# VHH binders against StAR-related lipid transfer protein 6 (STARD6), part 6

Target 1, 220 residues: StAR-related lipid transfer protein 6 (STARD6), of Homo sapiens (Human) (p59095)
Amino acid sequence: MDFKAIAQQTAQEVLGYNRDTSGWKVVKTSKKITVSSKASRKFHGNLYRVEGIIPESPAKLSDFLYQTGDRITWDKSLQVYNMVHRIDSDTFICHTITQSFAVGSISPRDFIDLVYIKRYEGNMNIISSKSVDFPEYPPSSNYIRGYNHPCGFVCSPMEENPAYSKLVMFVQTEMRGKLSPSIIEKTMPSNLVNFILNAKDGIKAHRTPSRRGFHHNSHS

## First folded at step 1 (VHH)

Design n15 (framework vhh_nb_b201)
Fold by ESMFold2-Fast, scan of step 1:
Structure n15 (fold): chain B 220 residues (1-220), chain A 122 residues (1-122)
Amino acid sequence: as target 1 above (220 residues)
Amino acid sequence: QVQLQESGGGLVQAGGSLRLSCAASGFTFSSYAMGWYRQAPGKEREFVATITSGGSTYYADSVKGRFTISRDNAKNTVYLQMNSLKPEDTAVYYCAAKSGYWYPTSSEYDYWGQGTQVTVSS
């Protein structure tokens, strides 16, 4: 499989979402974070757009979001985040497992996602991702395999203060299993607000967090 | 303290068989995924096989049909049955454990054993 071509096409789709101003409906505003949605063209559900300001440069923010080692320390929606295959310095495949969601109504899902970071002019960086079939990681009996249609983070300078970032997150997740769209519509906006709040807190603490000292064989 | 203790390695001729064992202690074995990785001289560590807490098994393409991973939760042990061995299977074989769910090619395990040498001669 041409993973690099898929990654580059996914980045172009996310860039397209960021440029598209049509059809967005604001579904939640909280703590200066705005969540908007529109019907997905990829599945029977929504494409979400989440916007917030992060008091850190686009370069530092995108590096923070792209790195994998500290992800579960700040991203409270995940119980597992592992890089399982590196394609190049900008591209890898990760395995994630979510926490249960909506007061237990949505059980944990796992995902296999192709992740790619691309730098654009104007200090804009996009970290895009999309679920892929990866034969070494087939669906298992332990979790319902979800599917992420093109998703990602757009990190760009804040207009009023270019030392700060405008973060736009796109989420286009097919949870699969037997779930009504209404439960996702009711619960997802708050989850997405919390993601941005957790990212703000995480990057603020990130400079040099003391490592928890897990010992692991460094050969792999 | 978590311990993973491999055994069963040794010297065998091409076409032969070996069964590796990994005895685990210090954690709730039945809740952990267990895996085998190997590292040949002068090469990077590579995935061989895994078995999840639920019993699902996964194999590297190079060993599919020749190797079988299994577990015995009553004995806190994971096994790797290796058949039709080739000189290219010569490596140090490592047992690994991961809490919760993970996938087999990930090198980000919670715990690793110290390894057992398998040498396949022509």
Scores: ipSAE 0.000, ipTM 0.116, lowest interface PAE 17.9, mean pLDDT 83

Design n16 (framework vhh_nb_b201)
Fold by ESMFold2-Fast, scan of step 1:
Structure n16 (fold): chain B 220 residues (1-220), chain A 122 residues (1-122)
Amino acid sequence: as target 1 above (220 residues)
Amino acid sequence: QVQLQESGGGLVQAGGSLRLSCAASGSIFSDYAMGWYRQAPGKEREFVATITSGGSTYYADSVKGRFTISRDNAKNTVYLQMNSLKPEDTAVYYCATHYGSYFPLTEGYDYWGQGTQVTVSS
């Protein structure tokens, strides 16, 4: 499988989602975060668009979202996030396992995703991802293997204040198994709002000294 | 404009060590992610290691446990410590950078160095 070609095609699809202004229905607005959806062209479900402002530059934000070492510390939707294969400096395969949600109504899923970061003009960065088949990580009996159609983060300078970022997140996830679309439609918007709030808190905490971390060393 | 200058390459016997350096000039170094790539004759350029502006490091599977990437922001320099060298590590090693705290990218790289030759004899 040509993972690099798949990654580049996925980035182009996410760029297309970001440029498409048609057909979006606002399904939730909370804490200055807007969640919109439209019917997916890939499966029986929705493509979600989540928009918010992050008080960090696009470069810092995209690095924070792309890095894997701290992901489970701030991303409360995941119990496991492992990079399992590095293709090059901007492309890797990761294995993730979600938390249960909807009070146990949706059991954990695992995913094998190809992740790619690409820089564009105007200081816009896209981190795109898509599930792939990876022979080293076949589906297991431990959990239902979900499938991410093209997903991603679009990080751009905020127009009014270029030191801040406009973050647009696209989510197009097939949870699989015996699960009604209505439970997903009911629970997903709040979970997406919480994801952005957790990312805001995580990136802010990253640059501030931890009360339980490394001690400060001063000149005096 | 950013200029990158690699140094520290040379000839070494299998099992030996080398430390490569890459000095950056012309911009605020601490804002850039820095990485190392290598290219053997007749092969495509291959990722080796990267370090973000925040200090996060990532390695190709072929070098994990043997190579260590680090940076010194006061000297505008990134280093690659190469231990337990193998003949398969023979290549020209390139330093690359990209503005911001994300990785040097395969497409849209801001700057590349001229490269430094590493030769590992059997």
Scores: ipSAE 0.000, ipTM 0.155, lowest interface PAE 17.0, mean pLDDT 81

Design o01 (framework vhh_ozoralizumab_d1)
Fold by ESMFold2-Fast, scan of step 1:
Structure o01 (fold): chain B 220 residues (1-220), chain A 125 residues (1-125)
Amino acid sequence: as target 1 above (220 residues)
Amino acid sequence: EVQLVESGGGLVQPGGSLRLSCAASGFTFSDYWMYWVRQAPGKGLEWVSEISPSGGSTKYPDSVKGRFTISRDNAKNTLYLQMNSLRPEDTAVYYCARSEGYYDFWSGYTPFDYRGQGTLVTVSS
């Protein structure tokens, strides 16, 4: 399997989602975070678009979202986040396990995802991810294996204040298992709002003390 | 029959170091995520470190990050925990654990299907 080619193609798909401004239906607005959806072309479910402002630069935000060591401290939707294979400085495979959701109605799922960060002109950075088959980490009987179709974070400067970022998150997740047809549509928007709020709080906490190890990017 | 046998515990002064070992048998060691967990006197079970089957990925809670290092030798079916800069609050029985799934840090669910007998680490003057 050519993981680098898959990563590049996934990034291009996420860039395409970000450029497509048509067909989005707003399904939730809360705390200045907007969640929109449209039918996925990949499965019988939704592609979600989540927009919010993060008071940190695009470079800092994208590095925070891409780095793995502190993920579970701020991402309260996950109980496990492990980088299981590094392909290069901007590409890795991770294993994640979710918390239960919807008052216990959605049990934990695990995912094996290929994660890739690509930096574009204009200080736009995209972190894209997609589930892949990785034989070292087969499905376990302990968790239903979910599947992420192309997902990602688009980090760009806020036009009115370029010290801040506009974050657009795309989520296209197949939870699988025995779920009612409507439960995802009822619960996902709130989970996505909470993700952005947790990221915003996490980056503030990460920023407050100066981080030891000042070089996070080999290009800097 | 799955067996996990810990060794290397003992009495150490604050600031000292210890290396724990766990000898695994009865399963394909290289196929499993492995963990170190501890239980301090009068407290519950606490996750200390985890390591992927290949050894390429490790995780630690903030309480031990930078001081403890988990490693494995798949050719020898052995798991290690290098403990540096030990503190009195590190006093606990340390267990080598295997999980048929992944550890659930945030929910408190501990799906360890096998655990060793433990080795006592006492940090005092």
Scores: ipSAE 0.000, ipTM 0.098, lowest interface PAE 20.3, mean pLDDT 82

Design o02 (framework vhh_ozoralizumab_d1)
Fold by ESMFold2-Fast, scan of step 1:
Structure o02 (fold): chain B 220 residues (1-220), chain A 125 residues (1-125)
Amino acid sequence: as target 1 above (220 residues)
Amino acid sequence: EVQLVESGGGLVQPGGSLRLSCAASGFTFSDYWMYWVRQAPGKGLEWVSEISTSGGITKYPDSVKGRFTISRDNAKNTLYLQMNSLRPEDTAVYYCAKDEYEVTYGSSYEVFDYRGQGTLVTVSS
């Protein structure tokens, strides 16, 4: 009903996660991507923090992550991504269906998520999302309905090279159904690393070909 | 130290073919996008092709699309450029290159573009 207020509150919570330096435990480092976790305050599971560098500006990266039409071409964790309701130019509701993962141990889930993009000072953009109840899309017998507590992407300039982005992704997903908590803990970190690698490959596929300046390897 | 060593250039007739190779060392080759760029005599650098980490995504400018094919062998740390239907305007020094980035929780590192010494391709009768 009050989707805009929920979207704004969710963005504030994600901003809070990004500012919080306490309690994070590194659970995986691979291909220059770091996955950390801590206990969620929303459910009996984890809040994950994934950090990586993307060689595109924060504006281009956030636009790429927010757009819906090409999502499933680069996001290999999803089999369906549909915008089902547009609230305004920066806020919408989407319906997603995941692929199975963990070697088939976790069956596909569907989600109804409220998605919101907000620009902040310093070229930081946050795309936040959270599952919502949307009466036009009730749970069905075809899929277990999962629930995303506040999650999203924080796109900001890399401190050493502001032309590149530091991407921080927060994931706080309740898969529901009959799952051992340990299977999520064992499989989620690798899945999150793969997400960032797929996003990096996807955004590079979308850039316009241009002449590039090169720094010759001469400082040695 | 990152090293990129190009080879396979030479003199070829218009309409001919050449295959360039780039041997990479000093980094985990399979973790990086790679690209080919060229510089014609007296001109600036021109982007020729790029390839994703797995090789599943490739891109070309219109000037070479349909004639050039980029590929990679991650097991051999080698990048390739197959050049067909060569034209006099393809005459240039060809370089392979990569972007570099690094990050760790609580820290970040500088990024660089690296390229090798190049291999000369001359298309002439």
Scores: ipSAE 0.000, ipTM 0.132, lowest interface PAE 18.7, mean pLDDT 82

Design o03 (framework vhh_ozoralizumab_d1)
Fold by ESMFold2-Fast, scan of step 1:
Structure o03 (fold): chain B 220 residues (1-220), chain A 126 residues (1-126)
Amino acid sequence: as target 1 above (220 residues)
Amino acid sequence: EVQLVESGGGLVQPGGSLRLSCAASGFTFSDYAMYWVRQAPGKGLEWVSEISSSGSTIKYPDSVKGRFTISRDNAKNTLYLQMNSLRPEDTAVYYCAKDSGEYFDWLSPEYYFDYRGQGTLVTVSS
């Protein structure tokens, strides 16, 4: 598998999503976070766009989101986040296992994702990810294997205050398995809002070194 | 429904004192940090004071430190601001604000004070 080529192509697709501001339907606004969606071109489901402001520079925000050691400390949607293979300083493969969603209605899924960080002019950084086949982690009977089509984080300076970041998250996840027809549409927007809120709390704790290693409950 | 009702504003001469009150309802007051913020005519929101949920941590900007005192009564769901040695530059509408649970940065207070009351006008003039 040419993982580097896949990573570079995925980053270009996420850049394309960020440049296209047309056709988005707002599906949820909460805590100054906006969730929008449109039909995915990759599967029978949605591409989500989530926007929020983070009071930290784009460089520090992107490094925080890219690093793996503290991920499960702040990302409450996951029970496992392991880097299983490093390709280079900007590219790795991770294995993740989600928590149950919708009060147990959606069972845990596992994912094998290729993750890549690319820095652009104007202090914009993109962390893109996409599910890949990795022989050492085949699908098992223990979890339904989900599939992430191109996903990513776009970290750029906030126009009104360049010391802050505008964070745009793209989520294009195929949960697979048998689910009620509308469960994803009903539950995903709130999960995406909570992700951004947890990231805000996580980076705040990371900015203060004496708080490192502590997990706290942040609820929207 | 979060309700915050400020009172105690008025006209006062330079060097005078005022005590502002904020009556809170619609949420568990003792669980949230509370803030006073102000907006002078033609200017943006300015942070004035903060107090933790228990009252154990209190902060002020240099512009009001030593002159203003924030306090709370969790049994009465009430927030207070005692303002002494008032100056013409303290003229503003004063708002009581609830912690939204968002990461807070004083450089952009307008992004974090969605849960503020209608305000009370303080005019410092002779």
Scores: ipSAE 0.000, ipTM 0.108, lowest interface PAE 19.6, mean pLDDT 82

Design o04 (framework vhh_ozoralizumab_d1)
Fold by ESMFold2-Fast, scan of step 1:
Structure o04 (fold): chain B 220 residues (1-220), chain A 125 residues (1-125)
Amino acid sequence: as target 1 above (220 residues)
Amino acid sequence: EVQLVESGGGLVQPGGSLRLSCAASGFTFSSYWMYWVRQAPGKGLEWVSEISGSGGSTKYPDSVKGRFTISRDNAKNTLYLQMNSLRPEDTAVYYCARDSTPYSEYLGWSDFDYRGQGTLVTVSS
């Protein structure tokens, strides 16, 4: 499979979501984070749009979100995040396993996703992903294999203060298995708010991770 | 209860060949990437080869590319390393190792979950 062509097409689709202002319904606002949704054109479910401000530059934010080594330390929705194949410096395939959520109503899923970071003019960076068929990691009996239609993060300068980022996250996940659409609609918005809050806390910790501190008496 | 048991090492002359085997037990062998790594006397571990769970993907560093071939038999839970055109610098203890994350020249190498006891390969006249 031409993974690089798929990655580039996925990035274009996420860019299209970010430019589309029509049809979004606000489903939750909390802690200055806005979650909106509309019907997906890819499956019987929703495309979610999550917006928030992160007090870090777009370059540093996108690098933080793209890196794999610290993902599970800040992303509390995941129990496993492993890069299983590197295509180039901007493109890889990862295997993820989610935590259960909705008070156990939704069991852990695993995903095989193609991840790509693309840098655009105006200091905008997009990390896009979609599930792919990767023969080395077939579905197993241990987890229901979920499917991510095009998803991603759009990191761009905040207009009022370009040292800060506007983060827009798109989520278009097919959980599969025996789930009512209403369970997803009821629980997903809160989980998406929590993701952004965890990313904010994670990047803050990453910015000032110190075994001793910058000054002799500055210590975490 | 995960076990990896290497065999097939020995003394061989420069230019010779050896085939190493690793018998795996205690896990679903076909679900894991497998590695051959080696350690020369007084040196650290060096990655030698990797193979995907299905056997469809393999990678080698330039130091052994074209000389070594990794393969697996998932029905027998066995990993192999065919070593040809052996050189004195190939002298090392060779280990079979299990890891879910393949080696990457861009991100570096993941630690192993498990490693066998090793088999000594000595390349000398």
Scores: ipSAE 0.000, ipTM 0.096, lowest interface PAE 20.9, mean pLDDT 82

Design o05 (framework vhh_ozoralizumab_d1)
Fold by ESMFold2-Fast, scan of step 1:
Structure o05 (fold): chain B 220 residues (1-220), chain A 124 residues (1-124)
Amino acid sequence: as target 1 above (220 residues)
Amino acid sequence: EVQLVESGGGLVQPGGSLRLSCAASGFTFDDYAMYWVRQAPGKGLEWVSEISSSGSTIKYPDSVKGRFTISRDNAKNTLYLQMNSLRPEDTAVYYCAKEGYSDSWEYLTPFDYRGQGTLVTVSS
């Protein structure tokens, strides 16, 4: 399997989503985060677009989102995030397991995703991903194997203040199993808002890490 | 404060019918969409039906479409589910749920309160 070619093609598709201004319907706005959707061309479901401002540079934000070590500490939608294979400095395969959501109506899913970071001119960075077949991690009876069609993050300088980032997240997830369109349509926008809020909190904590206990510098 | 009390469950033969009721109190019933969700033994929650606050918009998954009918009586603060042509796979605890947002550590749900449930067993 030519994973690098797949990764590069996936990045081009995500770039295409970011450039496409047509057909988006705003489905939720909250705390200056906007969630829009349109029908996916890949499956019978939606492509979501989430926009927000992050008070960190595009380079720092993209590095934070691409790193794997502390993902589950800030990404509350996941119970497992493991890099299972590194292809090069910009490309890896990860295994993720989600939390259940919609009061158990959507049970935990696992995913095998190819993740790629590409840096463009103008300080724009795209972290794209899509599900792939990886023989070392076949579907198991433990979880329904979900499928991520091309998805990812676009990190670019905020127009008014280039020290800050405009973050655009694309989500195109096929949950499989028995589906409830109403549950997904009503639940997903709020989940996506929460993801951005958790990322904001996570990157802030990464910048000024602190915790209670003996190793905390403020001893008081 | 918010209370949802389901009733009408029981044992029924395949092909039979049951009517579930949910008595709501502690909130302005006609301001909220309402849901029926179910949980089969050893399985996760499954959405069964949705009705808007006015009753004008109703949705079902394909698994129950044509067999189940959701309705509401806003004057009586009561939600109903008419279940016809019941199948063994409909065996579950059925819950009435109120639209809202949960601050749960899990993903936000389309409902913020769920009743105690009523058991429906479809068996011969």
Scores: ipSAE 0.000, ipTM 0.128, lowest interface PAE 18.5, mean pLDDT 83

Design o06 (framework vhh_ozoralizumab_d1)
Fold by ESMFold2-Fast, scan of step 1:
Structure o06 (fold): chain B 220 residues (1-220), chain A 126 residues (1-126)
Amino acid sequence: as target 1 above (220 residues)
Amino acid sequence: EVQLVESGGGLVQPGGSLRLSCAASGFTFSDYAMYWVRQAPGKGLEWVSEISGSGGSTKYPDSVKGRFTISRDNAKNTLYLQMNSLRPEDTAVYYCAKGSSPEELYDYLTSGFDYRGQGTLVTVSS
């Protein structure tokens, strides 16, 4: 499999989502975070768009979101986030396991995702991801294997204050298994709002040179 | 087309020194920022050093600052990393990497890179 070609194509698709202003329906607004959706062209479900402002530069925000070591400390939707294979400095494969949510109605899923960061002109960075087949990590009986169609984070300067970032997150996740289609529609918007709030809190903690007595001096 | 070939790795005692070299071809070397990055066994990639196209600006993380020096010879299309006071935690495969933009200086965290070489192994042990 040509993982680098898949990664480049996925980034291009996420860039396309970010440029497309048509068909979005606002499904939730909370704490200045807006969640919109439209029907996915990839599966029977939704493509979600989440917008918020993060009071950090696009470079710092994108590196915070791309780095793997501290992901589960701030991302409360995950119980596991491991880089299992590095392709190059900008591209890796990760194995993730979600927490259960919707009061236990949606059990944990695992995912094998190809993750890629691409830097664009105008201080815009896209971290894109997509599920891939990776023979070293086949589906197991422990978890239902979910599938992420193209997902990503678009980090760009806030127009009013370019020291801050506009974060746009795209989520296009097929949870698989036996689920009522309506349960995802009811629960996903709140989970996506919480993701952005957790990222804001996590990056603020990262701003301090010592985070609970730990200095972070290296980056992937 | 773009080729980066690292050399100079090897086994060294703690407190020792090594000099890594990277021979570059297939692009206008002086137009691009260059990087050294490393990957320790079982770990992710870590940025080690950065140098502008002209060689006038350099950057280092705290983990190697004062111990490592990046330099370049644009006439010879060669990048160097002088590593002093080596520690066991410096054990890694070291990669030479080309910046993705011909900008004068980019932080690895800001710009990334679009190509890297095959790497050279540095082992620091007694």
Scores: ipSAE 0.000, ipTM 0.095, lowest interface PAE 21.9, mean pLDDT 82

Design o07 (framework vhh_ozoralizumab_d1)
Fold by ESMFold2-Fast, scan of step 1:
Structure o07 (fold): chain B 220 residues (1-220), chain A 128 residues (1-128)
Amino acid sequence: as target 1 above (220 residues)
Amino acid sequence: EVQLVESGGGLVQPGGSLRLSCAASGFTFSDYWMYWVRQAPGKGLEWVSEISGSGGSTKYPDSVKGRFTISRDNAKNTLYLQMNSLRPEDTAVYYCAKDLESYDILTGYYSPDAFDIRGQGTLVTVSS
């Protein structure tokens, strides 16, 4: 399988989503984060667009989102985030597992995703991702194998303050299993808002880990 | 000015029972689906049960199905959770909630910042 060609094609599709201003319906606005959707052309479901401002540069934000070592520290939906195969400096395959204590009809999912970071002019970085078949990690009975159609993050400088980033996240996830489409439609926008809020908190904690130590003690 | 006040938690031995209550005010209680969610020490919020406004529909995750029963008294604006056959893994702070929008589809947990809870919850400790 030509993983590099798939990665490059996926990046082009995500860039296309970011350039397309038509057909988006705002489905939620909360805490200065906007969630919009349109019907997916890849499956019977939605393509979501989530945007917000992150008070970090695009380079620092994209590096934070791309790296795997700290992912489960800030991404509260995941129990596992492992790079299982490196193709080159900008391209890898990761295995992710959602929390094992899924509730009722919502079972833990795993995903095998091809991840690619591409840096563009104007300090815009795109981290694109898509599920792939990888023979070393077949579906197992322990998890429902989910599928991510082209998805990812677009990190670009905020126009008024280039030290800050405009973050646009695209989500196009096929959950599979017995999960109701009406539950997905009702709950996905809030889940996407929470993801961005967790990322904002995570990058702040990563940037200034000793800030708590600078606060005063009031006794003595 | 939605207010939800939980009570009824405590220390119980494995296999024991507890009944939790939630007193609701500031909204038309009978018009809303109500939920119980819990947070174990160091973990995220997990959905435990739900009930329709009329009480005619209830749903549970497999982890508590057959052991826990949600009910409501609309005349008293009160939500209940009857918990039987308690296990150490049921140890958590329990909250009642009014908003499904905070439910995390991938994990089955609610975000702490994203549902209508008012108050500290009620602590349930199951000790072996």
Scores: ipSAE 0.000, ipTM 0.225, lowest interface PAE 12.6, mean pLDDT 81

Design o08 (framework vhh_ozoralizumab_d1)
Fold by ESMFold2-Fast, scan of step 1:
Structure o08 (fold): chain B 220 residues (1-220), chain A 123 residues (1-123)
Amino acid sequence: as target 1 above (220 residues)
Amino acid sequence: EVQLVESGGGLVQPGGSLRLSCAASGFTFSSYAMYWVRQAPGKGLEWVSEISSSGSTIKYPDSVKGRFTISRDNAKNTLYLQMNSLRPEDTAVYYCARGTYYYGSGSYPFDYRGQGTLVTVSS
């Protein structure tokens, strides 16, 4: 009911994930990106942690990730990303639709997510997200409605070079339907690596005008 | 300047067909999800169909599923709605709408819509 309270609680849970060093198992390392997982406390599946370095400040990176206008141009996992309700300057509800994965074995899912950005001590920004019930957007006949347990991005200064960001992404997704957990466990780590690589390329392109004309918001 | 211009509406008999078109200009059409929405006389706005930027993901409410087909031609900056097996209940003004990256509460997830095209289904 109280979306602002839910958003604030979700941010606290994501902060907790970021501070918790216990139980993480490395499942993939590629191109200086590390994917780790542990059993979710929210459902029968995994909480994933993805770490990488982005050569932009935490403020610039978090603004890029929070802005919705360019999302589908760089986020290759999504085909739709629409803000459907703005609660305040830091909080909104979005509707997303994923691409199909695993040679069509994982059909597109849609999600209704509450998204919140919060600034913390030490120039750390967290963009946290969680699926919510929103009566204006009931499940459709064309998609299985997925569910995101607390998830998001932690953007903080890189310790050795504070002009760069350490990006930690948490993913805790129920794909729902009759999908086997093993297919998720086999495919998710590579998809998460690709997400970070696409974000790196996207933020670089955002700063530098594309050779192709396309609609995007400048941020310099 | 974003412009969306609908065409193809008209009077049609129950069981008939119509094809609506929407010509888009002033933005990179291929980067946006697109919508068809309608408003029947004395009723609120109802979404009719959604299509992703690439055209690979399409969504319909049960009221039109199997009868209506949304499609797009990104090379021509044009959105289409093929309407078959039309019913009196489909009588409405139909709007083409661009998917939004920002929208307020109590509204559909689009930031621009056209002027609309009237579809009347009557004997």
Scores: ipSAE 0.000, ipTM 0.107, lowest interface PAE 19.1, mean pLDDT 81

